# Ledger of designs, part 167: VH-VL binders against o27280

Target 1, 266 residues: o27280
Amino acid sequence: MDSMNVPEVLEIKRIVEESESVKTFIFSWDFRREVRPGQFVMVWDFRDEKPMSVSLIDPVRSEIGISIRRVGEFTDRVHGLSEGDLLGIRGPYGRGFELMGRDILLVGGGIGMAPLAALADEATARGMRVDALVAARTADELLFLDRLEAAGVNISTCTDDGSCGFKGFAHERLLTLEENHDMAAVCGPEPMMFQVMRILDERDVPAQLSLERYMKCAVGICGQCCLDDTGFRVCAEGPVFWSQELSRVREFGRYRRDPAGRRVPW

## First folded at step 6 (VH-VL)

Design K21 (framework fv_acasunlimab)
Fold by ESMFold2-Fast, scan of step 6:
Structure K21 (fold): chain C 266 residues (1-266), chain A 118 residues (1-118), chain B 108 residues (1-108)
Amino acid sequence: as target 1 above (266 residues)
Amino acid sequence: EVQLLEPGGGLVQPGGSLRLSCEASGFTFSRYWMSWVRQAPGKGLEWVSGINSGGSSTFYADSVRGRFTISRDSSKNTLFLQMSSLRAEDTAVYYCAKSYIGRYFDIWGQGTLVTVSS
Amino acid sequence: SYVLTQPPSVSVAPGQTARITCGGNNIGSESVHWYQQKPGQAPVLVVYDDSDRPSGLPERFSGSNSGNTATLTISRVEAGDEADYYCQVYDSSSDHYVFGGGTKLTVL
């Protein structure tokens, strides 16, 4: 098709404040370049470039949205921008979510709810029944609840501190929910995803999980995105993986690697 | 060890009905999605129907929707395909197949021939 | 609606490399699976998820998937590889499994 490797300089059309630490940046998009939920783009502030998941896909308005959590110098600078300012965008990259069946479960933790919000929009547009388990540490860190409700999603919430919905972790809440789903999509902290995957495996629900931490490498083949036992490169083969694939990876849910390749426990 | 056994098929007149069965052994049947895939004489493979592990979700190709019903019995480790309003175009070898998380078929039965003619 | 296109036949000499293609619009975004079927037998999975091999299958079988074409590659072809080969994807938009039309591989 077309080269996706040259950044297009796009004007920030609208900014939505999702929480104290999360903003969604909305851009006009030419949908001759297809974008699917679960894919990511490289965001360039003319100094550094970082991968960000697409959180809004709106062909009717010809817009995409990118939700960014404030966690360091790059994201702090981007959060300082206003409507009308410019950012470089290249992509999309990666394998997106595949929708299967009629009844879908979404399990999102924190900013991991961002790519799942785009998936929820597509699933509901197809007439699927969508159940979403939205998890966060506190009530004010729950994301996209109004958007999910407007789309007709059946929402369950879970907070570590009990400030909204079930008090406890996502996997503990999942044990109290209906088991009748054709597939699940999961995105959030890796320890949460591991525990959720185990429960879904027990229920024989096929799950797709998004591994955002490995979207560090540039486009193409690189060692930075590899998983230990499988040799998968997240930017080329992910970030979305089926639960069967992840169950074969020794490091998933147990440890991660720093930039030097050293094992760091969760 | 791992096996999907399909009892022999049959000859049915157009408009008739036939129930196919597939008995699983050597794996935990109740944990896997199952499908029926058919192949007309001298032709390619065509997916017909699928069912999830718990039996709560069923899926059908457009060509058989409303005429075929897939079901399973975990107590007998058996998959069924109830075929109704059969047509000459339904003549094929029918394979039961174990699906891995709904993506691919890793274990296939030996197939059973269903012939629809008058 | 989604269609997978395979060449009806491919010929190869023993010891050479056979390549069987599976064409589909943006198929590189799907997971492609490959089956081998010999006369009078059930299909056998030989490659899944684009490039993985089932336990016990020869390393001679490999796969790739990019853009609009997926490819099954059989290196050091043996007479016993002569068979029909089918590619398959799951079309999430229709909730259907889609098979290609099949390719007959003839050795020598």
Scores: ipSAE 0.007, ipTM 0.495, lowest interface PAE 10.4, mean pLDDT 84

Design K22 (framework fv_acasunlimab)
Fold by ESMFold2-Fast, scan of step 6:
Structure K22 (fold): chain C 266 residues (1-266), chain A 118 residues (1-118), chain B 108 residues (1-108)
Amino acid sequence: as target 1 above (266 residues)
Amino acid sequence: EVQLLEPGGGLVQPGGSLRLSCEASGFTFSRYWMSWVRQAPGKGLEWVSGIRSGGSSTFYADSVRGRFTISRDSSKNTLFLQMSSLRAEDTAVYYCAKSYIGRAFDIWGQGTLVTVSS
Amino acid sequence: SYVLTQPPSVSVAPGQTARITCGGNNIGSESVHWYQQKPGQAPVLVVYDDSDRPSGLPERFSGSNSGNTATLTISRVEAGDEADYYCQVYDSSSDHYVFGGGTKLTVL
């Protein structure tokens, strides 16, 4: 068995409060076990485990960071932990983002900025020009702006309510931005990603999109019935997919799954 | 217009080495995953190796792992396959191929013959 | 290791319909692609994503994929359709591209 499949009990070294609902938990990490932006780990609180994207990869300090939004019982318990407390970490899992060309556009919504923040660090380290469109419902939910600025990223913001930057949705803001990118990476709510993908396809910009719901499928767990309207399709290569593949998944951007696995419109 | 050109190939003795190249034109090479697919005389298609658009992820069929190395140079629009410890069983036409649409191969090189014999 | 099974040969008369199958465990959950290869030539993509056709290919070529069997269907077969046909999937569990063994279509 590979050691990646056994949880390591790690001490929480530092906690960064990113917003009222998001915290980043930082751990010492042995980089003999490589981790790439776009990959995820299973976080175990000794009762339940959940997949979480890696949001910080720092080989110089030998640290990784995992950003967690408070949305349920598991995440509420984890948010109650303090520096010095223990969590089990298993992984990394899944396919990471691939970088190509000289210019990259990042489009992130809410917690979707977490894996993109790690990608921004890698892209800038490679000498790429990075433009980031950071979207949220309100200004208080915009994430990682300070980290992106420190990395030299060109930042555009938008909020649904207009409390920061452009007033409107990510895809509406994207229409006002420069079209000349060698690639894009997108992560956020599925309806947002669908709209953004359509625009990038029209601009002939190859895009990679990260889908949270496929993280469990990538490790061989399918608690939701993963299918589309062309038949039963279970994709295990996630969570990162090319836009060309996702354009053929009819559920993408149109339907979600309830706790029983039933198809429900957004 | 869109083309993959494979200069190279040749005759090599068992245990020898050979490097194949594949030159891309008419599309943005750096955006696409590339593979090598081979076909032994009278046999079917066999995928040999693949490399993602960024070049950091490489994959190999069990039959060639440890002996072949795939690489790319996006500034030169060129894909390479470095072949070492060649065996008679490696005798085949080698195609470079571009991946697209759910990992289908939409563009293929003309193929280059590699013959391993003494 | 994922395995794709094709019949070694299929014979059909001109104007008839040819059906070439590709068997694989739960293949209906994969995207299946089909290639045509004529003697001395590189393969040509004829159907991708189970049922879509590349630009410029005739409507006579179609595909389906469900359960454990994918099928390439060639309607109103012409002499020029005589070739070897290969199915292909991407096995995400191993990050390998997998080809079927090929089917020789004879038009007589």
Scores: ipSAE 0.006, ipTM 0.419, lowest interface PAE 13.3, mean pLDDT 83

Design K23 (framework fv_acasunlimab)
Fold by ESMFold2-Fast, scan of step 6:
Structure K23 (fold): chain C 266 residues (1-266), chain A 118 residues (1-118), chain B 108 residues (1-108)
Amino acid sequence: as target 1 above (266 residues)
Amino acid sequence: EVQLLEPGGGLVQPGGSLRLSCEASGFTFSRYWMSWVRQAPGKGLEWVSGIYSGGSSTFYADSVRGRFTISRDSSKNTLFLQMSSLRAEDTAVYYCAKSYIGRAFDIWGQGTLVTVSS
Amino acid sequence: SYVLTQPPSVSVAPGQTARITCGGNNIGSESVHWYQQKPGQAPVLVVYDDSDRPSGLPERFSGSNSGNTATLTISRVEAGDEADYYCQVYDSSSDHYVFGGGTKLTVL
């Protein structure tokens, strides 16, 4: 690897417990290397490397945060670390979200709220009105509600099981919300994002959507990061795309690909 | 074909009013953010006003705020700029422009000259 | 309000590489777009989102953006590239589109 693509070994300054399964790891960061909401970094535990979205960008404290959900052996090892321990960080990579207009709707599902939390901070700092629809399977998987409230965000929640807020899926909740927005940003499971995109398109609300699942190939074979029909390489072009671009991709919201390139339904 | 067509401009005395229009064709007008950009003789490009998809928000450069009003009629695929209290420094070629993927202007009108003089 | 600074003019010989800069505070965190304007004509988008090209434009046009400077690069310059070039960003803090002052490219 060249010198621009080598991991920097950083100390874990703070760890925030977001839920039983999610922690935010905070590191000192030199902001001569710009980081924008929607970008990701590669996190190296000296055994394996995985992509993680940046969930906190704080130039005043010179810190970034990454939020990690426990889903396998790598994330289990990282969750076992303490303040003062070391991790390798490489990046940032990818295109971030773009902000336009006076008001924005954020629609996040589960850990997809992580990059949207960073975006909410920037949007509120820029004087935008921010409405957030926070969705999860259960109440304990709703993330960043306290942080969003502290930032002045107008929050609506929904859970599949009805344990908090509206009972149902994000797109079902969105249909009951009548406010106009100049733009939207969406991050979560692709089936959720596809349904939300369709509603926003019908309402003439431009939306940006983050395809986090493809970040795993950021340093791998570029063919595995290529979307059907468009030739987009997510690590080079994404992970954030406008809804008008995603409407042309037959794969979006319908199926994904395994490492062998085979189609797997959602 | 994608086009933005602007009628010819006009000569107006200081303090007068003039309405510009821009007719869109070849794309779904209601989905795009539209702007007016002007260029004084021999000078650079200056953004004047913008209106977002759905018409929910309008924005103005400080130099025209309170004097100009941007509007759109999606049923007619037409963008408007109502200019009032015109000043000599408003003399310029006015372009209507479509925002590409929310930010860049990918399609421009041919421009219409507005001259403000006595 | 954001301010973009461009050199007023750049001269280059045919076949050489022209570089036009656009300076702005922390412009590397913004998306920069570039327009070509020939006398008596409307501007034409030549580079968007820092480095992307519209369909049909030659690979000779490219862009970069980092730190406080964005750059439009035109390789193997042709006489037909002679024009005024403008950079542009959207300042979300004011909801204003901002243009640079323009650079006149002269091909001798």
Scores: ipSAE 0.037, ipTM 0.596, lowest interface PAE 7.5, mean pLDDT 85

Design K24 (framework fv_acasunlimab)
Fold by ESMFold2-Fast, scan of step 6:
Structure K24 (fold): chain C 266 residues (1-266), chain A 118 residues (1-118), chain B 108 residues (1-108)
Amino acid sequence: as target 1 above (266 residues)
Amino acid sequence: EVQLLEPGGGLVQPGGSLRLSCEASGFTFSRRWMSWVRQAPGKGLEWVSGINSGGSSTFYADSVRGRFTISRDSSKNTLFLQMSSLRAEDTAVYYCAKSYIGRAFDIWGQGTLVTVSS
Amino acid sequence: SYVLTQPPSVSVAPGQTARITCGGNNIGSESVHWYQQKPGQAPVLVVYDDSDRPSGLPERFSGSNSGNTATLTISRVEAGDEADYYCQVYDSSSDHYVFGGGTKLTVL
């Protein structure tokens, strides 16, 4: 009985150091349990469990990769592991990206490039033209550039500090790029995604956005983050949403809530 | 320069037909949703019809459904409104309008007066 | 059918602040846009997506939107601000663009 709700204890086969703060952990995977770009897994270090996006899907090698940024106690412990060490993996969960058309745009900020890197692999394998806008605070935080280049992706970069590519934010860079795309996929900080969505809406480009904060809702462990100010439940099918679905979420890109339910700006 | 030009309009008898046109310049017309908005003399703005960028989806206000047909020709950067079975209540200035962020209208045509009268 | 309600008229003295409201059921969940229309002219977008201003518009124009009321605020009003103002939303349930009835701003 291959239940995706029971953690499998898997050996870390290979670790790729993507940057000082990001590592990709690679595991052997049985593809009878299908995984698609945009889905996530629950990673268990035998103390805590956290959702992580799948960043590599390789049926030829029978491998998946999970990219993890060091941001706290759990991720610090996982970053301390070595090849041969064990982690519990449960999943996949959530709604993945849908591909349509011939020309697609990917817009990723920081670790948000992780699920988009997997999507780029699928899109290029289908013969699609892929343009990727890769955004980060600094050059050192730009992720997956070599992998995207090897796949034949047309890459544009921007950094807040100007250390690589365009100096500025993703939405400012997007205004300088070609308008002809059949769809877009966007993943990164919520304020960035909100600004990008607005430009794509003006260009009449259907967009899919991946919301990290809604990953727990997809596995049924967070009810409050599934409701907007109107009481509409929006995250049952996350983390990937069409832009039209997000237009109903008052909180998207504007504010978040603390544990007491107070509005906190980004 | 971003511009919408409306050369049509005129006086039509009740029950008649008229085709409005709106020529776009200065932006990528084929990637924009377009609408027609009208304003009766001394009255407010009323949206009448919309069309998506590819022309595959059209939308109509209840007051004009079945009588008006919106269409576009991206090779000519032109938006059309074919009006039939015209009524006195259709008398208005008709504006073509370009969609913008949040489904606002940032660019408007100069307006074309359509008068339906005997 | 979604309905937007505006007061038919608002009067304000030069240099004061004008506040024009747009009422709608749960309008705070919608993106509200505001248009200025002067006699014999096409409407001009002055505020979009609740609170953003198009390039070239004075900072005196601002917007807010929460609950059942959206508001267009015009600070330090000038005689040239005299016009009709319309709010607008897109109702995704019916795929209709909806305009308010308009508010005539008189600068006395």
Scores: ipSAE 0.000, ipTM 0.433, lowest interface PAE 13.4, mean pLDDT 84

Design K25 (framework fv_acasunlimab)
Fold by ESMFold2-Fast, scan of step 6:
Parts: structure tokens; C-alpha cells; sequence
Structure K25 (fold): chain C 266 residues (1-266), chain A 118 residues (1-118), chain B 108 residues (1-108)
């Protein structure tokens, strides 16, 4: 993907604490630069730059939100920032979700609910029926339940430890849910997404899956976008892919790539 | 009921043309890659042509490239194979097939016999 | 072009295990699928993505794939398993689907 933008320095307008480990940073946004659910931005703390999915798209308030989980040095520094502090934002980048039909199933694992929360807002605004399967390790890690409820979304929960909703994994919970959806959108750990994709394909539900590892490919950063075993090039297409595109990718659900582009098992 | 229906084949002279069709029902046709696979009498399976879900990409076996054209009309749940410049070696049962996980084919049509003979 | 090699025939006694191989250069890095075809019928998918089985198919059908050889294993063979079996991959280098030549399984 050519035409990389220069980072724009934006003030953190508001911070929402989603959980102990997740915060949403809200910025004023000029919607002459269109943003769609499923797209991401590059967040620059003036030392390092990382891709982050857009989790809130609010043209009425002229705001976007970016949800960030604390998982390393960069995210720890960003979590230490306050309202009024500055961050560099470049983008948006990547292929967003497509909405079709009358009803949609959202399946999100952990921070994967972030781009799906933005999608839920758009789907409900278009008059679609939205069912969301929200999965996490524990009840305290379930994200965006209040936002989804406020939007009129029908919510099912799933936790590994059984502390909220179904005890088990997302794909196990999905097997107990209604099969009638015109489409689905899935975001979370790749092994979870692979299992969910299998079930949705068997149910004849077209699914779109968002893969974090391909966000850098969309902005022209090598190391994650070229797949040696399939010949499938994702550089211009990610991070959102249709399930049929992913069903032939040997790496999906089995391997990831390090910053040097080497395969490492999940 | 999930199925692919291929209405009657044909007898055609060498150098002639024939269009095959395959009507899908029971699944969301517009979201799947589709293919044509043929089998000559007493021989094995040979992939002929494929088309992606949106119709923007088409693929052909070297033996049919330039002579066959695959297309789809997702509003009518129909897959087509336009065959031209037909040869005796194109004589085969032609199957339409739906893609599945890993680019397997999980649903097959009943097969349409195409005979190329003078 | 990529080539998949299968033995032309395999014979097995009822109740025994049949093994049908599919040879291909570095086939272990590909997703291999297996089809059963009985006379006068369309092929039926029996194993996909190396080792997964479609719903409704007997557990007697299994698959493996490593290195240069994929294998379809049919345990406790029944007379009704007599058919032609084909392996299949997608060759990403040529953007072609590739089928093996087929193996006739005879149950005697």
C-alpha cells in the first residue's frame, strides 16, 4: 500500500478505562478523512510507533477512539499518559469491515472486541440486528458490554474460567447459539478465530476476520505480510479478510511472524 | 437443501461452442469460490477453472486457457462455463464444485456430460 | 507444474486397514484434501485440511500429511468403501488446483 501519511499530533481529549488492562483514548477527528470500522491507525508516542484498531467512530461528536491493552513497554508508556497529553496519529489504514444483509454476528476475544465495538455501532445505526459473542479469560476482561447494551446489541458472554456466562472457549459457546445470520465479523487470538471460522463456514455464514499481524502490511512495513507457503500476498488487503480467503492460508491459526519475518508457533 | 444442479450436457462438433450452467441452492452462493472440475471417460479428476466469490479473479488450467471462460451471476445463484474451440479431448463429465476450508470442495454437482465428436 | 502421485490401485481384505498415499514435493506445507468416488457418482469429500473429517462421515477415515507424503487411512475397511480415491491441493505458485491421478481401492 503506497501513500503513507505524515503523523498528525493530536491531544488526548478523554480517556475511558475499559478494564484494569485496557484504556480507550479519544481524539477530535476531522471526518473529511473518512474512517471505517476495521481500519487501524499508527500511534506514535515520539519514541515508537504501533498499529492500533479504531474502536470508536463518532461523527456526531467529531471523535475517534483507540483502545489499547497494556502488553509491553510501548503500551505501558501510553497508559501512563493523561488527558491533555499529545500522541502522533497516522492513518487510517487498511481494509475495513463490509456490512451486508439484515443481521450480523460479532465474535470477539479480549481486545479483539475493540474494532467490533465500532462495527456494532455502525451496524445498529444501519438498522441491522446485532448479536455479539464476547469472550475473555475472566469476567473482568470482558470488554465493551455497556457500550453494546446501550446500542441494543444482543449479548452472549463466554469466559475460560466460567466467571461470567458460558464456561469455555468462544467456539464452544458458538455451537450453542442460533445459526441464522447473514454475515459475521470475528476478531481475537488467531487460534480462536480459526475455530470460529470453521463453524461459520459449516453453517454457510460468510465471515470477515481481522488479523492484527497484517496491520503493518497495509502500511508497507514488511515482515508479516508475505506468506511463503501459500503465495498469498496480504500487503494490500489486510487487516480484514473474508473467511474464504483465509481458509487456504496454512499459517492462519498455526504460526505468527516475528519482526524479522520469521515463523514462530503460537 | 444444499445442492448444485447442472442442467443437461450436450453433443457438439469439434471447433464448436457450448455453455454449461450450475444453479446453487441452500447456501449463500455469493460468498464462495466456485470451480469446474472434469473427468474424461475412465480417467481421473482434472480441475478446469475457478472463480472467486466476487467474480473479480478467474483461474484456468493451461489446457483450456483462451478457450474457456468462467463467470458467475450471484443474483441468480448461477455459475457458468463458456466453452469454445472444443476438441475431442474436452469430452468429459463436467462438475461444478463449491470451495470449502483449505480450498477443498465440499459440495459437487451431479455432473454434466459433454461429448465432442464429429 | 505441481504433480501429485498416487498408486493406481490398493487391495485390502474386509476389516483390515487401507493406506493410500499422495506424494508431492514439500506437500506437508500444503493443505491436502481427499475425495471418494463410486461408479456413476460425483466425488464426496472424506478428509479435508490434512486430517479433518466432514460431519456425517465415519471415524474410520483419517488423514496425515508431512514432508513429501500425505496419507489417507481407512481402518476396518468395509465392502462399501470400494471406490476411487483422489488427493487434492491448491498450488499457490501457479494458482491451480491439482488432483492426484487416483487410487482404486478394491476390497476382496
Amino acid sequence: as target 1 above (266 residues)
Amino acid sequence: EVQLLEPGGGLVQPGGSLRLSCEASGFTFSRYWMSWVRQAPGKGLEWVSGINSGGSSTFYADSVRGRFTISRDSSKNTLFLQMSSLRAEDTAVYYCAKSYIGRAFDIWGQGTLVTVSS
Amino acid sequence: SYVLTQPPSVSVAPGQTARITCGGNNIGSESVHWYQQKPGQAPVLVVYDDSDRPSGLPERFSGSNSGNTATLTISRVEAGDEADYYCQVWDSSSDHYVFGGGTKLTVL
Scores: ipSAE 0.000, ipTM 0.409, lowest interface PAE 15.9, mean pLDDT 83

Design K26 (framework fv_acasunlimab)
Fold by ESMFold2-Fast, scan of step 6:
Structure K26 (fold): chain C 266 residues (1-266), chain A 118 residues (1-118), chain B 108 residues (1-108)
Amino acid sequence: as target 1 above (266 residues)
Amino acid sequence: EVQLLEPGGGLVQPGGSLRLSCEASGFTFSRYWMSWVRQAPGKGLEWVSGISSGGSSTFYADSVRGRFTISRDSSKNTLFLQMSSLRAEDTAVYYCAKSYIGRAFDIWGQGTLVTVSS
Amino acid sequence: SYVLTQPPSVSVAPGQTARITCGGNNIGSDSVHWYQQKPGQAPVLVVYDDSDRPSGLPERFSGSNSGNTATLTISRVEAGDEADYYCQVYDSSSDHYVFGGGTKLTVL
C-alpha cells in the first residue's frame, strides 16, 4: 500500500517548547508506515504545505515528532496551535541517513539538530558510540541537549558568542575533536556544512549531509535542484547526500538560487 | 577507468594461509568502505569482511571471524585479506568490492579463485 | 540472524515482464540493492536504494520495496537478461552485509 501519498489529518498530541523559536509537535503514528531519521513529511495547515524533518521516532510510544522553527507566516500559524488541534501530514519522503560502523559523529547547527536528534536515538539504541557537535549562535538556541544527554551521547557545544562551550564556529570546534569516526552526519546552514565537509573529507571520514532545499524533489514538485551544473542526480537522491557527491556540486556552500534561478551569494 | 584489480589467488592445503590483494584506481580509495565477497563453486554470494575508509573499524562474517584479517594501505591504494587456518569450505572466488551510497557495491574486482584442497 | 529469501528460479518468455522477489522481515525499512551475474563474470549493480538505476543501465530494470518484500522488475525481457540475480541489504544492527540466495532467470 502507498498510504504515504494520502494526507492524514492528525491530532497534535503534545507540544514541546525546545526554545523561544522552536517547538516539537508530537503525533500518534502507525509504524506500519515506516519512518527513518533524515526523512521528512509535508505538513499541511489547511492553507499551505511545507516540508518538515522528522525529529522524533518512537515506536515504543507509537509517536513521531516534527520540530518547527518560527521563520515566517506558515510557521507562525503552526506555532499558534495547541494540543488537540489538527494538522495534515503526508509522507514520509526522501532517503534517510544510513548508519555504518560503530563510532559516528553528528554535527548540527540550529534547527539542523532536529533530524540528527532522531538519528542519535537510533544509533544509541543499536549500541553505537555517538559524538555530537551541537552548534548555535547563542546558548539558548542550542537544541536537544537534554535528549542527547539522556541517550548517552558525548556532547560538545559551540556558540558564536561563547555563551556555551567553545567560542567560535562548528568547523573551528571540529578541528579540536578526535578524528576516529566511521561516518559522520551533518545538518545545518549550508555554509557551515560546506566547511565541516571539507574537514571530514581531509580526515577520510565519509559524511552524509542533509539539504533542506532538496526535500521537495523527493515528492516530484521541485525543478530547481536540477539546475546544478554537475551532471549529478541531486534532486532524485535528496535530502541526504554523501560528501563525495556534494563536493562535485559547484553551488554547495558558495551560492544559492532564487525562484528565478539566479545565483545569489551566501 | 574506475577499477579494482585482484592479482593472486591459488591452491592452498587445508590449514594453510594465503594473502589476497586488490589494487584500486580511478577513484579516491581512502574515502570508501571496502569489502570482500566470496562465491563458492555453484553457490551464491556471501559477504566475508569489511573495512571502514580510515581502516579503524573491521567487520567479519561469523564463518571467518578469528581466521581472516582485512586491512588496507591507502598509500598504495590496496585492500588486503589475510586468510589463515583455511578449510575446504573456504574454496571460492573472492571479489573485492567498493561500497557506494546506501551501501551498494558499485565497483567489483574481477575475482580471484582460492582453492583449498589436499 | 537476518535472512533474505529469493525464489531459486523464475522463467519468462521474451518480451514479457519478469518479477524477482526478495523477502525479509521489515525489509521495507532497509535499502535494497540488486545485482546481475552472468556465468564467469563479476556481479553488476543494476538497481540500488530500492528503485534507483546506475548510469548506463536500461530503463527496463526497476525496483520497489515495501513491508516484507522487495521486488526487481525487468520489463520487455531479452535473451541477454538471462542471469542470476541477487538482492542485498546492510544489517546495521550487526554491521553485516546480507545477500539473498539468488534467483536464476531463464528466458526460454
Scores: ipSAE 0.065, ipTM 0.616, lowest interface PAE 6.7, mean pLDDT 85

